# VH-VL binders against Netrin-A (NetA), part 18

Target 1, 267 residues: Netrin-A (NetA), of Drosophila melanogaster (Fruit fly) (q24567r46to312)
Amino acid sequence: EPRACIPDFVNAAYDAPVVASSTCGSSGAQRYCEYQDHERSCHTCDMTDPLRSFPARSLTDLNNSNNVTCWRSEPVTGSGDNVTLTLSLGKKFELTYVILQLCPHAPRPDSMVIYKSTDHGLSWQPFQFFSSQCRRLFGRPARQSTGRHNEHEARCSDVTRPLVSRIAFSTLEGRPSSRDLDSSPVLQDWVTATDIRVVFHRLQRPDPQALLSLEAGGATDLASGKYSVPLANGPAGNNIEANLGGDVATSGSGLHYAISDFSVGGR
Short names: E, the ipSAE of ESMFold2; O, the ipSAE of ESMFold2 at other seeds; V2, 0.75 times the mean of E and O plus 0.25 times the DockQ between their complexes.

## First folded at step 5 (VH-VL; framework fv_iluzanebart)

Design x2 (from j0 with heavy chain W33S)
Fold by ESMFold2-Fast, scan of step 5:
Structure x2 (fold): chain C 267 residues (1-267), chain A 121 residues (1-121), chain B 107 residues (1-107)
Amino acid sequence: as target 1 above (267 residues)
Amino acid sequence: EVQLVQSGAEVKKPGESLKISCKGSGYSFTSYSIGWVRQMPGKGLEWMGIIYPGDSDTRYSPSFQGQVTISADKSISTAYLQWSSLKASDTAMYFCARRDYGDYGYYMDVWGQGTLVTVSS
Amino acid sequence: EIVMTQSPATLSVSPGERATLSCRASQSVSSDLAWFQQKPGQAPRLLIYGASTRATGIPARFSGSGSGTEFTLTISSLQPEDFAVYYCQQYNNWPYTFGQGTKVDIK
């Protein structure tokens, strides 16, 4: 039976340019670390060396599980360092999903926001929030239903779900007019974008045992709940700090954002 | 070679209309935005506005909103800057520039040679 | 709007000497900053983008540094062809804005 509308199955992000505000090795050779099974494994990144470069352009290439390519941010320093990925779709697309595939063994994001632009990157509006602390960090409930009066509102999704290997956002899920999208100007406007921006706000804390296993010697600050470990092969004064009662200090930890694929479903 | 070629110098009287052009070549015209920049005689550079030719989406700097119209014709890879009624204060060099989208965001990479507009009675 | 302020307004440097140009933003522009060179009678030419990345074909004597609100353009050994006005431009927030320019004179 003939249909007036045929759905497209395209990745609108394929071969699209991606700009990262931070890339490992862009400021000279740097160390990044991966955490797996209570162990910390650190490596060198250097953008002048093709064998040690992790550029953002790899995010929109062909995703092959047997040949995983990753973008990596510079190791984060201090609290609240934001790292941004901006993707230009070029023309206006009606988006069905936005998916970020996490790099294997890389630190996981705790809090992030997806923004969209409809004017080629000149202004931005929230599309979806993700956090283990939706109410505290973004002032939004962790689970929210949308009615016809608020179908164009960004929601917040809990990232503490088990076995997370990707961050996925379905643009129309849970929106009442989704089955009649062509008759809803509000939802048509909601799903339309020329650019997507991902802002990473926080990394999940790595297992404290893994953070401390590769750094011999150290000190504990009982007043602050911190444990400091000198870097084995680093300059004097470069230490890993672990907060026994809170967040791990990022200096020397090699904590960074790492994504293997950035895909956007659209037509 | 990527290049932007602008129309020739114009001499006009106050109240006249004018439309100047900026033709792109050597790249996919509809994939890059074109910005317009004014330079008054002996002064610096100031943003007027920008257009994305692929969908004709335009944004103006606040001081130029309503003063000029920016448009583009995809079929001939040409962007336009238009005045409905020129003023003597519009006397300036007008540049078009292509906005690249590379590894470091939305920067202007290629510039036209400029169009000198002189408005005098 | 973000205001860009350049200093000095005019810089006189002998050939072979180092020139340092400053650009300050009224609020953080991250690394979304470009430097342009404009010679008399010519269109601006892109020198640096992303605060520190040299554009293709730009001589190694030109370098950019800085982030946030304070930026520097350095010309390590000024040549006669470097006589020009230099502009910084932020592209972090619309409307995009230029500094007022620094004129580099060869003394």
Scores: ipSAE 0.430, ipTM 0.707, lowest interface PAE 2.7, mean pLDDT 82

## First folded at step 6 (VH-VL; framework fv_iluzanebart)

Design j30 (from j20 with heavy chain S31D G54D; at its last look DockQ between E and O 0.82; V2 from the best seeds 0.00; counts 0 for: pae O 4.8 > 2)
Fold by ESMFold2, look of step 6:
Structure j30 (fold): chain C 267 residues (1-267), chain A 120 residues (1-120), chain B 107 residues (1-107)
Amino acid sequence: as target 1 above (267 residues)
Amino acid sequence: EVQLVQSGAEVKKPGESLKISCKGSGYSFTDYWIGWVRQMPGKGLEWMGIIYPDDSDTRYSPSFQGQVTISADKSISTAYLQWSSLKASDTAMYFCARRDYGDYYAMDYWGQGTLVTVSS
Amino acid sequence: EIVMTQSPATLSVSPGERATLSCRASQSVSSDLAWFQQKPGQAPRLLIYGASTRATGIPARFSGSGSGTEFTLTISSLQPEDFAVYYCQQYNNWPYTFGQGTKVDIK
């Protein structure tokens, strides 16, 4: 006898329209870098060459473990705009999760916000915040306590674990009325969306050994943690913690957002 | 080819009713927000309201709430802007515009405009 | 309601020269800003969306920049067909709002 299944659970993002505000190679050939086993490898992207393109469509296609497809942003800079992904689901869904799968060897985003729309993109509201600096950047405590009073509000998750290859938001986790969603109009509205927008603010700190590979015996001592000081720029910038001391701009070259799958569980 | 074709110019007296139309073609009419923009003579553009034809979800700018009615007939791919009692201050050019879905999220296609003149 | 303020009200520029138009929002609109061109007797035409992305068919001489509350439209080398009124519009949240317009005239 089969176990009970959750009815109507599908990936609502599959093959859905998605727009990225920044795509590697869209303004000509660019360099991007990956890291594997503490070693750096840099390549060229160019949207005019199909063999070297990383378009937003890769976010919602089927991935193969032997041929992972990626969207890649342009390399981030200290003064660049935030990078956004906007996904149109086509109809109202009750969402149970939003998952972003990182491309192999991609650095993890540190600070980002998931927004939702219930009116086909006419208006947007926060859905989930992620940051190692929730209070400083978003004015929210990490791991907010949730009661019935605020179970329909966006929370902030402290992202301090660099080893996880995906970023996951469970829409109902820790919300008291979630056990009986059918009896909670508040949570039914909370999980309902027609569109999802992700705004990336910052990348996480690179692995210290990977930074040493970038600088190949440079003037900085990354193994001692000298680059762990607070960022000099505010929340609006897409900065890497290398603004303090030395020739910081050289050490950040090629770092970018790279996502292989944008999944949205819904019914 | 996406097109929005509006009804012709209107000359009315204060107190009369009016319903002008905007017919969409070349796209799935029910899947896009469509809205109305007023331009008074010699003035700039101002949003009046917007409707999602599939379910008639209608939103108005505060200045126009209760002043006009926006509706749609999805069976003939047509949106409407209605006044129950026109005023001389309603003299203006009225444009309909489609809001893009899944790509721009901006108003990408516009009707040619309908001039409404209200004079005693 | 988000107030969009454009400056200058009128900009007199010679053909072939650069024009720079400014738009300020009363609160952050992120990058949800569009620029429109309107000529007399015509409907507005979308030039720029997402603050900096050219709409399909728009010449490269048009460029947009900015985010948050401050935005700029630049026309790098004005052509005779570019003399028109230009509007910015935020679409971050309803109600959508236009700036009051900047008229670009022949100097």
Scores: ipSAE 0.381, ipTM 0.719, lowest interface PAE 4.0, mean pLDDT 81
Fold by ESMFold2 at other seeds, look of step 6:
Formats: sequence, structure tokens, C-alpha cells
Structure j30 (fold): chain C 267 residues (1-267), chain A 120 residues (1-120), chain B 107 residues (1-107)
Amino acid sequence: as target 1 above (267 residues)
Amino acid sequence: EVQLVQSGAEVKKPGESLKISCKGSGYSFTDYWIGWVRQMPGKGLEWMGIIYPDDSDTRYSPSFQGQVTISADKSISTAYLQWSSLKASDTAMYFCARRDYGDYYAMDYWGQGTLVTVSS
Amino acid sequence: EIVMTQSPATLSVSPGERATLSCRASQSVSSDLAWFQQKPGQAPRLLIYGASTRATGIPARFSGSGSGTEFTLTISSLQPEDFAVYYCQQYNNWPYTFGQGTKVDIK
């Protein structure tokens, strides 16, 4: 009978425009690789072939667990660029979550930042940091909560622990005034956005066994059979670090970002 | 098609006021930032300020804050750049430009320019 | 304010040759970098956005690369109609800023 206009929380990202700074196959056929359990498998992407294309629209379309659509970046290099996703919500929303679902078998991000805009993309401010090295890379502690005097600040979380296929940011969790959001102008401003931008900085290191299988070549292990794979983890940008020893190539590994769903809960 | 049409060239004396216009057509005027760019004779491009016509949210580059006024009348799809007291150093070409928000996030359409000459 | 610095100030290149223009930002602008072409007496024209994506209708001889603070515009096989001044612009955060321009002279 009565028709109250009470806004529900919805996925504000559904069918919203999204722009990726890098998409696999956009400049012609490319090779990309996935790591599943202990092994690498490589495939071809090509944006001119619908069967091998992974466009940004896959991030905000309808996904089904039996037919997952996927966006994939071009493979990253040791000195390559950050990869970004920019999502236009079209209007101001009060956000409750931002979630990125990894594609099946996707290489996992290690370090990334979610930014927001309240002015339709004119300016951007940090919303959430993720890293295994929060203090080293972003100058802030890894923490789950904040006090009342700084509950409007971006926090940093370690997305690598535990190992999960979803990267989730809850905008109000651990913020004392969230219990009474309607009476907190500072938190109302904090959760408000017109656009979301994700900047990927670094991928997690692949399983060492998978690296050894792919890089050891066809030679049998004659003496001890032990291979030492120099794995470099450092505060550098979004690309795979170069080997410290220089013997095993980590560049050109086919590692890339792959996301099947970009969800934003809001009203 | 998307089009930005600016008002015609102006010749003014120092101390006079001036208001130049930029009329948008072929798109939803209130949904896009509109900005103003100055190009002094023989010089490069400088951002002056930008406005979101729907709510008149207006931002200025620091060097132009307080020097000009940017406004819009959304009922006639028009943005304005205004001086209360012109100086000879205001002699320049002035462009308006629309910022795309969904696909480019860049200035995709530009007005033809308005030449303002201030001399005594 | 993010300062954009272009080099060289003037570039003389024969038709059919490759031209390379550089743009440096005083702080990271991620991939929020556009390139504009401005011919005498005209408004700027968007060539490249997102550091590397050609705008609609821009010939394939124009390409952009870079991220963070260092960016490059490349014109392969320069044509006579490419005589112009080229500007880079960051749009990472307001205020948006242009580089000072690179004039490409075609012999």
C-alpha cells in the first residue's frame, strides 16, 4: 500500500562503464600464463577473436559460476607500467563494499590501491591499500580498525593472508562511528563516491615448484637435483621483480592481472 | 553531434568587465565537466578552472583563483568565463573543453576559441 | 601542482621518419596522461588518452607509451599534415596541467 522510497543496497558497478589501462590481446595476439597448483599453463589472447578475448566489460557484466567472464591485462614486465581499472558509477553512492573476484587460476595481486572520486573523476583520493608490505610500500601499518579521530583515513590490509580468490574492502568495518552513520558527516563523506579506481602494483610470487618446472628446461638434474630459483620480493612497483641472481628469467613469464567481477555495494 | 560553440572575439580596455560564453549541444550538458583553458600569444596551454553544471561545483587552478569567475546556466546549456576588471595581461585565446567521464576521462571536445584583446 | 615537462622544445624531422616526443611528470600520474595536437589557428585535438590509447579517428602512426612519470609520443612515418605543436596533459588530479609543448617542424 504505502510506497516508501527507501534505497536498497545494490551492486552499483553492474553494467557501469569500466576502463582498463591494459587488456590482453588489444595490440594483437599475446601469450598469457596461469599458475594452477604446481604448474604453469599458457594460452593466447586476441581481442579480434571473441573466443580468446578478455575485455573490461567482463568486470561488470552478469557472471555465472559455470560460465565466468574474465578481464585480463597484458602480461606485466619487470619495468612495466601499473595496471588500472576505472569504474564510473554515474552518480554519488554511499558505498558499503568494493570486491574484486579473481578469474579461475589467475595470478594473485600482492599490492594494490583502491582510489575513489567524489567529483566524477576530476580528483582521486586513496580509499584502501592492500599489500604484504603495507609499511614498506605505502607507509602505513597493516591494521583492521581505526580510532574516532581518523576513521576517515584509508587503511592497509594484507590481501595475501589467507590466500583467497576475492579481494574485499568493507568501507565501514572497524570504524567506531559506523554504528550511527546517519549522525556522522565524516563517515557519510568517507563512503561517498562517484567513481572507483583500482591500481595494481605487484603480483604475488608464483608457487616455486611451478617456476622450477617452467624454467628448468629439458635437462635432467645430474648432481644433486636441486635448483635454486632466485625469487625477488621488494617494494618496487606493480611488476614482477627481476631476479637477484640473474640466472633465471622472471620477465616474460606471462603473469598478468585477471579479474572476473568488480562489485561495488552502494545506495 | 557534440559541439561547443564559443562567443565571438572581444576587444576591450583595461578595467572593463567581460563575460564570454561556451554553449554545448548534442549531449547532456549537465553530466560533464566543462573547463576553460588560456593560451597567451605565442605560449602554451594553461588550465584556468572547471565546472560541473549540474550542481555548479567549480574548481580553479591556483594561479587563477580569485582572478576570474566560472559559472554555468544549465537551462541554456552554457558555461561562462568572467572578469570583473580586465588587465592587458588577459590578452589571450580562451578555449572551453568538455571532459568525458565514462570512456576517456580526457578532454574530448573543444570550443573553437574566443580571442580576447585588452589594450589601452 | 603537478609539473609536466616536455622535450625537446622543437623537433625537426623529415617526412617519413620517426618522431619521438617526451613528457615527464613531477610526480606519478599513473596512466592519466593525454596527448594533444594543435595546429596553427585551431583548438587542440585529442590524440592519445590513458597514456597509450588512441582516440577515435586517430591514425595508427601515432602511439603513446609510459606510466608514472615518464611518457613518450611516437609518430612513425611522419606525414606533412603532422606539422603542429604537441602537448601532454596529466588528468590524474586537479588542477590538470599541460606540458609546455613540443613543436614538430616538418621539412
Scores: ipSAE 0.325, ipTM 0.696, lowest interface PAE 4.8, mean pLDDT 81
ESMFold2 (binder alone), look of step 6: mean pLDDT 92; pTM 0.935

Design k31 (from k6 with light chain N32D; at its last look DockQ between E and O 0.01; V2 from the best seeds 0.00; counts 0 for: pae O 15.7 > 2, placed apart)
Fold by ESMFold2, look of step 6:
Structure k31 (fold): chain C 267 residues (1-267), chain A 122 residues (1-122), chain B 107 residues (1-107)
Amino acid sequence: as target 1 above (267 residues)
Amino acid sequence: EVQLVQSGAEVKKPGESLKISCKGSGYSFTSYWIGWVRQMPGKGLEWMGIIYPGDSDTRYSPSFQGQVTISADKSISTAYLQWSSLKASDTAMYFCARLDYGSGDYYPFDYWGQGTLVTVSS
Amino acid sequence: EIVMTQSPATLSVSPGERATLSCRASQSVSSDLAWFQQKPGQAPRLLIYGASTRATGIPARFSGSGSGTEFTLTISSLQPEDFAVYYCQQYNNWPYTFGQGTKVDIK
């Protein structure tokens, strides 16, 4: 029997406005790719075609795992700006969770930050960091120890493994005063927000075998760069933008961000 | 279970107005495009237009632009197809259908209404 | 808009035989092609999408192939319940368009 394991807080994100900095197909037809079972599958997004439109409204509508709607960013390129999602809750909420559900077969983020605002987007503070390189990218240790002196600080987690289809942040987990929130003004302020912003920095490297499956289908395309080949890019090793190649007809790895649900538990 | 239930058959005279409905259930009505397909007697299928009920984004096939109005009332999970002045040539079967998209596993066109027969005669 | 042309208009086959239906697009639709079956008094039933992928619950005797502008639907061993009208439809570009249909009759 399926169960909704949602706390007493309501999903404050339902039907709330979300603004994405990038949406696939917004400037004409674009190519995006999915990576499943060591295979690469590429498709077209186009905002003018309903079956190939992946707008931000898909993030806060009601989905289920068998019948999802999906927001997709434009494919990542070179040194472009980070991709952001900004959710306006409309009032102050006390939040207990923020959850991003990845679309089926979506490329996995490697590094991202959740920010919150308590002043309707005028200022932002970090809420949670995610990365395989917490120290290098965000100056924070992975799985930071939390005591009373720092229980109101953002932590960094490495939850980038492909098995996880959800990116989840529990606002109070591991924070000593959470057991008696009513007596902690510090944690009450910590969980309070009017807006949530997610900033995506990097994607995980694609599966090398998935790139080869495309090559096997078109052996003569090795020189064209019809695909990205994961190569070391110095210490990071996860910067896929430097490895992209190809032409307009067969360009790039097609890697992009794809999220089917943006849920926020709030009061 | 996903279901699309259309309003009943209509018998009308030329010049009359008509609004037929398609009620969706078993899914998030505002999260899927829903559209209308015409089938004239003894003829094939034609897409007329589609609407995204969440924001009323509506798109028509060119031959139906200005000929019909597609709308939705998300509070009762219902899409509509409307004529301001019927013609005898509007006699046809009309189907609604849900368009599935928004994920990498897009799975189109697998839920249809039962059809609404519209007869326009003098 | 993209014109879809089906052939033949009518296909007469005996039960147990293989039926092959053709669909041609006026321009490339990649693999964005669906096949539908329609029986009298019923809504269309999705058989194949993505040119070659069977929809849930569709018997294995139905198979699709093709890409670009030329597509086929094959029924490997025609059953009595398969006598119907079959439509192809492109969904590469809006407006989505159907072919005019192929009626599969018993010989």
Scores: ipSAE 0.005, ipTM 0.510, lowest interface PAE 10.7, mean pLDDT 79
Fold by ESMFold2 at other seeds, look of step 6:
Structure k31 (fold): chain C 267 residues (1-267), chain A 122 residues (1-122), chain B 107 residues (1-107)
Amino acid sequence: as target 1 above (267 residues)
Amino acid sequence: EVQLVQSGAEVKKPGESLKISCKGSGYSFTSYWIGWVRQMPGKGLEWMGIIYPGDSDTRYSPSFQGQVTISADKSISTAYLQWSSLKASDTAMYFCARLDYGSGDYYPFDYWGQGTLVTVSS
Amino acid sequence: EIVMTQSPATLSVSPGERATLSCRASQSVSSDLAWFQQKPGQAPRLLIYGASTRATGIPARFSGSGSGTEFTLTISSLQPEDFAVYYCQQYNNWPYTFGQGTKVDIK
C-alpha cells in the first residue's frame, strides 16, 4: 500500500455555519431563471416564504434524494459584486477535500476561488482556483508542474466541463510529500484550515439555443465579463476571446449560483 | 509519470471491425481530454476527435464524423478508437494524445502514445 | 476549419547552419501555434507552444516567432539529431489542424 496519510475523516462542514454574501429573495421577492435544454423557466424566490427560500444553511444540511435543498444567490448582473460563501469550521482541521454540489438545472460556475484561513477569518490565502481562463483571470497556467518546491501552492483547474454537477478539490492530490504527510510540516500547514471561503467570479453562459430567448438587457449583462464566452465551433476551452455580437438573440437574465451541498472532508 | 500506452499493430481485411486502445497512467484519467491523431503512410498528422472521459463528451473533426467511434472506459483508464467496417484507406498510424482540458487555456501538452499501426489490405 | 500551410516541403541544410521553416494559417490563430518534431516511427515531440515558448527540455537553438497568420520556426545551429519532419499546429479553434510538414534533410 502507498504510504499516503489518509486519516479517518468527517464532513467538517456538516451543520457548520455558512454566510452567503447574496441570497435570492433576501431583499424581497425576486425572479430567478433556469435554462434547461433550449428553454428558460423562471420562478420566484422570497426569503420570508419558507417554501420559496434558498438560504445558506441548505449548503451544510443533510440532503436526501427526494428533497434536495439549495442555496441560491440573487440573479447576477454585470455591475454586481462577486458572490461569496464563507464556512466556519469552528476549529483547525486537516482537510482532504472541498466539494460543491450544484443544484439540479443550476447554471454552472466558470471562474471561482477557494480560500482558506488558519486564524478564524483574520487572513485568507488561495487554496484552489477554477476557471476556463486560469492564466488571464488568476495569473496561473491551467496546470503547473508540481515538485517539493511548489507543492504548497494553489493551482488552477478547469472544471467547466458540461454535465459536471460537482466541483471538487483534493487538497493533497499530485503533491509529492503527501505520501509522507507526518514528515512534512509544509503540507501539514497546507491542509490546515479553520475557515473556507468560496468566491464566485463568473458563470458559464447558457448554450446558444437558450440565448435565443434573451432580451437586449440580458445581452448587455452577458457581455459584462461576469460570464464566460462559449466557443463558436470547438471543444470547450481554447478560444476565449470569441465575440458576443452577431447572431445571438438578446434576453433578460435570471442566472444565479445554486449549490445544494458544501462538503469539507477533514479531521 | 504521465504515460499513454497503445495496443499493438493490427493487420485486417476490408469490412472487418477493429477497436484499438490507449491506456493512460500517472494522472487522473477522467480529468483530461484525450484524442486521436491519424497519420497516413508518408503523410502528415490530422486530429480525428477528442473525448473527455469524465462524462464521455466527444467531439469529432468533420471529416471523421460518422467514420469512427471514440469511447472511453474510465474504470480501466482506457480510451478507444473503433471502426465497424474497415476500408483500405484506413491504413495508417494512429496516435492517442492527452490535451490540457481543451477548455480555452492555451497550453498544448506533449503526452502522446507510441502509436498503433493499422494495415488494411485484401 | 483553419488550413495550415507549411513551406518549404523539404529543406536541405548542412549541420551547423540555420534552418528557417514557415507556417501560414488561413485565418488568425492569435498566438495559439505549436511546433512539433517527428522522426520516423516515433510520436511527435512538442518543441514550441504559444508561438514562441519552448517546451520543457527543448534546446535553446529552437525558437519560434509570429502571430496571427504567419509563423516561423528557426533552428539556429542545426545538429545531426535535428534532421526530421517538423509540423506546425494551430489550437485556436476546433478542429485543431496541422500543417502538412517540412522535412529537414542533410545537404
Scores: ipSAE 0.000, ipTM 0.388, lowest interface PAE 15.7, mean pLDDT 78
ESMFold2 (binder alone), look of step 6: mean pLDDT 90; pTM 0.919

## First folded at step 8 (VH-VL; framework fv_iluzanebart)

Design m1 (from j0 with heavy chain G105L; at its last look DockQ between E and O 0.74; V2 from the best seeds 0.00; counts 0 for: pae E 7.2 > 2)
Fold by ESMFold2, look of step 8:
Structure m1 (fold): chain C 267 residues (1-267), chain A 121 residues (1-121), chain B 107 residues (1-107)
Amino acid sequence: as target 1 above (267 residues)
Amino acid sequence: EVQLVQSGAEVKKPGESLKISCKGSGYSFTSYWIGWVRQMPGKGLEWMGIIYPGDSDTRYSPSFQGQVTISADKSISTAYLQWSSLKASDTAMYFCARRDYGDYLYYMDVWGQGTLVTVSS
Amino acid sequence: EIVMTQSPATLSVSPGERATLSCRASQSVSSDLAWFQQKPGQAPRLLIYGASTRATGIPARFSGSGSGTEFTLTISSLQPEDFAVYYCQQYNNWPYTFGQGTKVDIK
């Protein structure tokens, strides 16, 4: 989706400092894989080789269709920590959008949270949730609007719903006072940030044996909320949670997060 | 070069007031969080609080809330830690430290030399 | 607040040997973990930030690893100047907190 073309707004993320919690090849040459239509393609990343490096700086630089630059995480595991991106805007901005552009052929994230800070990264509050499992993972319904009494709340959207290469959050959409932002202290505070943090989450799955019991009458652990089990019609295609060709004895399918642009519209 | 220079050692009696300083140089003082760390004799390090001099946003750790005052004077690039009434238990070494804000986000990269405060009868 | 727990409290190691220091957080701090060295009468010195990145000028014998709640500082071949107290610190959210320290003594 196109960025807002408002005369008073800029991409506040351009050349801003950005840190990733995980970068492919940061501790030596490493293998990463992409999957499309059940076909696996694996490559090597290495931060010491400029031709095979995918640093966080790529998130806020300029790209074109013939020279797309990417940040890539290390391959994700089922038991690893969440992957995060942290962006410092340098000062307070009133934000209108946050957009993550996926790299070509990158698997889509399933679940993620955008946090904001108004105190230069000292503390963080939720800004937007995305998940195929909004209720199970984040305890909130999937919705696109709010009433006047909760305009300052983060909402949850199904990030897998649009099959496009972009993950976008419009900060004011569906908020009643957005029609008159200059007269709404609540929404002015809501859109104000000095820093943005994106956290990518993995779905929590039971052991393969416990998952088999769903077909035999369910596992009691599923009722307890211990696991965020994928729905029967959950994420499909090129998605980080797609279990293509895995088996019980393997881990690290080579799938990873890959983002070419991290854009933040603000004034 | 980036430096934090603290005021000299202090010897005080219980009940006296005290204000110690930390002067920053070589960087934009108003653009970085700066804070205070206590180390009691023979003990570890404890964060007391931090301040963002650009807007005076000040945060304290729970155990120091109401016990000390952290302030800054941006016109002379100086942060302060002050007590209205010292106790013997305030005897400690006090460090100031700056939080980095750049390509290496959010870690404490520059420390003052320390100010020894001794409070005894 | 996030509690940082270091182990062991004291570690006796001969020069030239490997020292391994542990740090555990009471909740995930992602990779927002720093290691500091402190010698008597001195300010803490930053060794490692981001859990695994050496600060400028820090010798290669210092390495950090871990993420989330469990972290390790390794000194691969201890030198005489490495006998000191080592602290881990999380900077994920305020209040920032230190571990209680690990004193590395000569054996």
Scores: ipSAE 0.041, ipTM 0.586, lowest interface PAE 7.2, mean pLDDT 80
Fold by ESMFold2 at other seeds, look of step 8:
Structure m1 (fold): chain C 267 residues (1-267), chain A 121 residues (1-121), chain B 107 residues (1-107)
Amino acid sequence: as target 1 above (267 residues)
Amino acid sequence: EVQLVQSGAEVKKPGESLKISCKGSGYSFTSYWIGWVRQMPGKGLEWMGIIYPGDSDTRYSPSFQGQVTISADKSISTAYLQWSSLKASDTAMYFCARRDYGDYLYYMDVWGQGTLVTVSS
Amino acid sequence: EIVMTQSPATLSVSPGERATLSCRASQSVSSDLAWFQQKPGQAPRLLIYGASTRATGIPARFSGSGSGTEFTLTISSLQPEDFAVYYCQQYNNWPYTFGQGTKVDIK
């Protein structure tokens, strides 16, 4: 079948309306922490201070390597619901990818779901699952084979295995009719969306060495102006890993979701 | 200036048909879901159904599926609620409402003034 | 279908007092929760959307909170014009559903 050598795809998410269910600093000044390797650093977010604000509009603005803008959720707690991002594309697009770029040194998501709507947000269906525990959390195998009978179904992928800064979903990869998309009403419907919703369920546990540095600091370091804070087990919340994590509580940990770019390829 | 204006009150007998209207103005009628809510005398609000006038996609709540017909005429920016055979239990106030879209949260932001339908022998 | 349950059914308060209304969903609706006020003989009026965001023109005495399955509407200093019936509504998934209403009466 004839095809163009240069496909005419665009980032359908650019400047599209985006809403987050949780934004750091919306309930007053809050502490959030970044984790990488053996390091932990904590900062303050405050929606009333533009220099410490991490609004949802950062998800679909122009980023560059010299000035990365971030959306950050409120720190996860034992009483919270899952964190969601909702993106309205404005019209029907045939989507080829959905990509979430993590902010530098942000805590890494473990379990999340991408949903789509074809009816301008009236109803939602699963588009892609991500988890280190696909079967336990979502009732789906981690690597489901796809044939023509199920090429319109959401699959579950383990995003924790590759240590990458972005979470990517290719809508057509591994789907047999994708090479003949013009002749597949099923796949044409599968890739069509007017809206995308991402639901974050839980975060990965931070680097163990960074947690040990907190224990070495203790309350004495906090009193001296250092931000080394002992972690303790806390009440249950919307982060399943934190609720079952053992020696580290999410309360006071500053764990949160942080995304610098939400892009959606389509036409 | 977004406005929904409904047709006037109706008094009908059981078994008769009825079609009430909701005219939208001040916005792109075909780009927003518009729906119907019933309020029986002294009772709360119930969603009946909703339509996307741009392509006529129509959804009903389960208790109203097959009981009413929701339609729209986009050439005159008007949505309709229709009964083929009214029952006395259809006596109620009926509101139309527009759903916001492409804003922050998909909420119902504009309501019509209501149409009182009385069905009695 | 998501069932929305409001409590109390009736709340008797004096003007100037604080009123707190509750709404519970049978499953998580995230923050897709709206509050409406309805006065006798009128259409419902949107007060709060997104669980906590005041609609345009709504006085600051109205505030909403909650996420998931538990939500509250607070009226910090009740005014005479606030005596009405209040409904919560989820818009997370169709069919959208209302709570049964909370009537706020003068004590």
Scores: ipSAE 0.303, ipTM 0.678, lowest interface PAE 5.2, mean pLDDT 81
ESMFold2 (binder alone), look of step 8: mean pLDDT 90; pTM 0.913

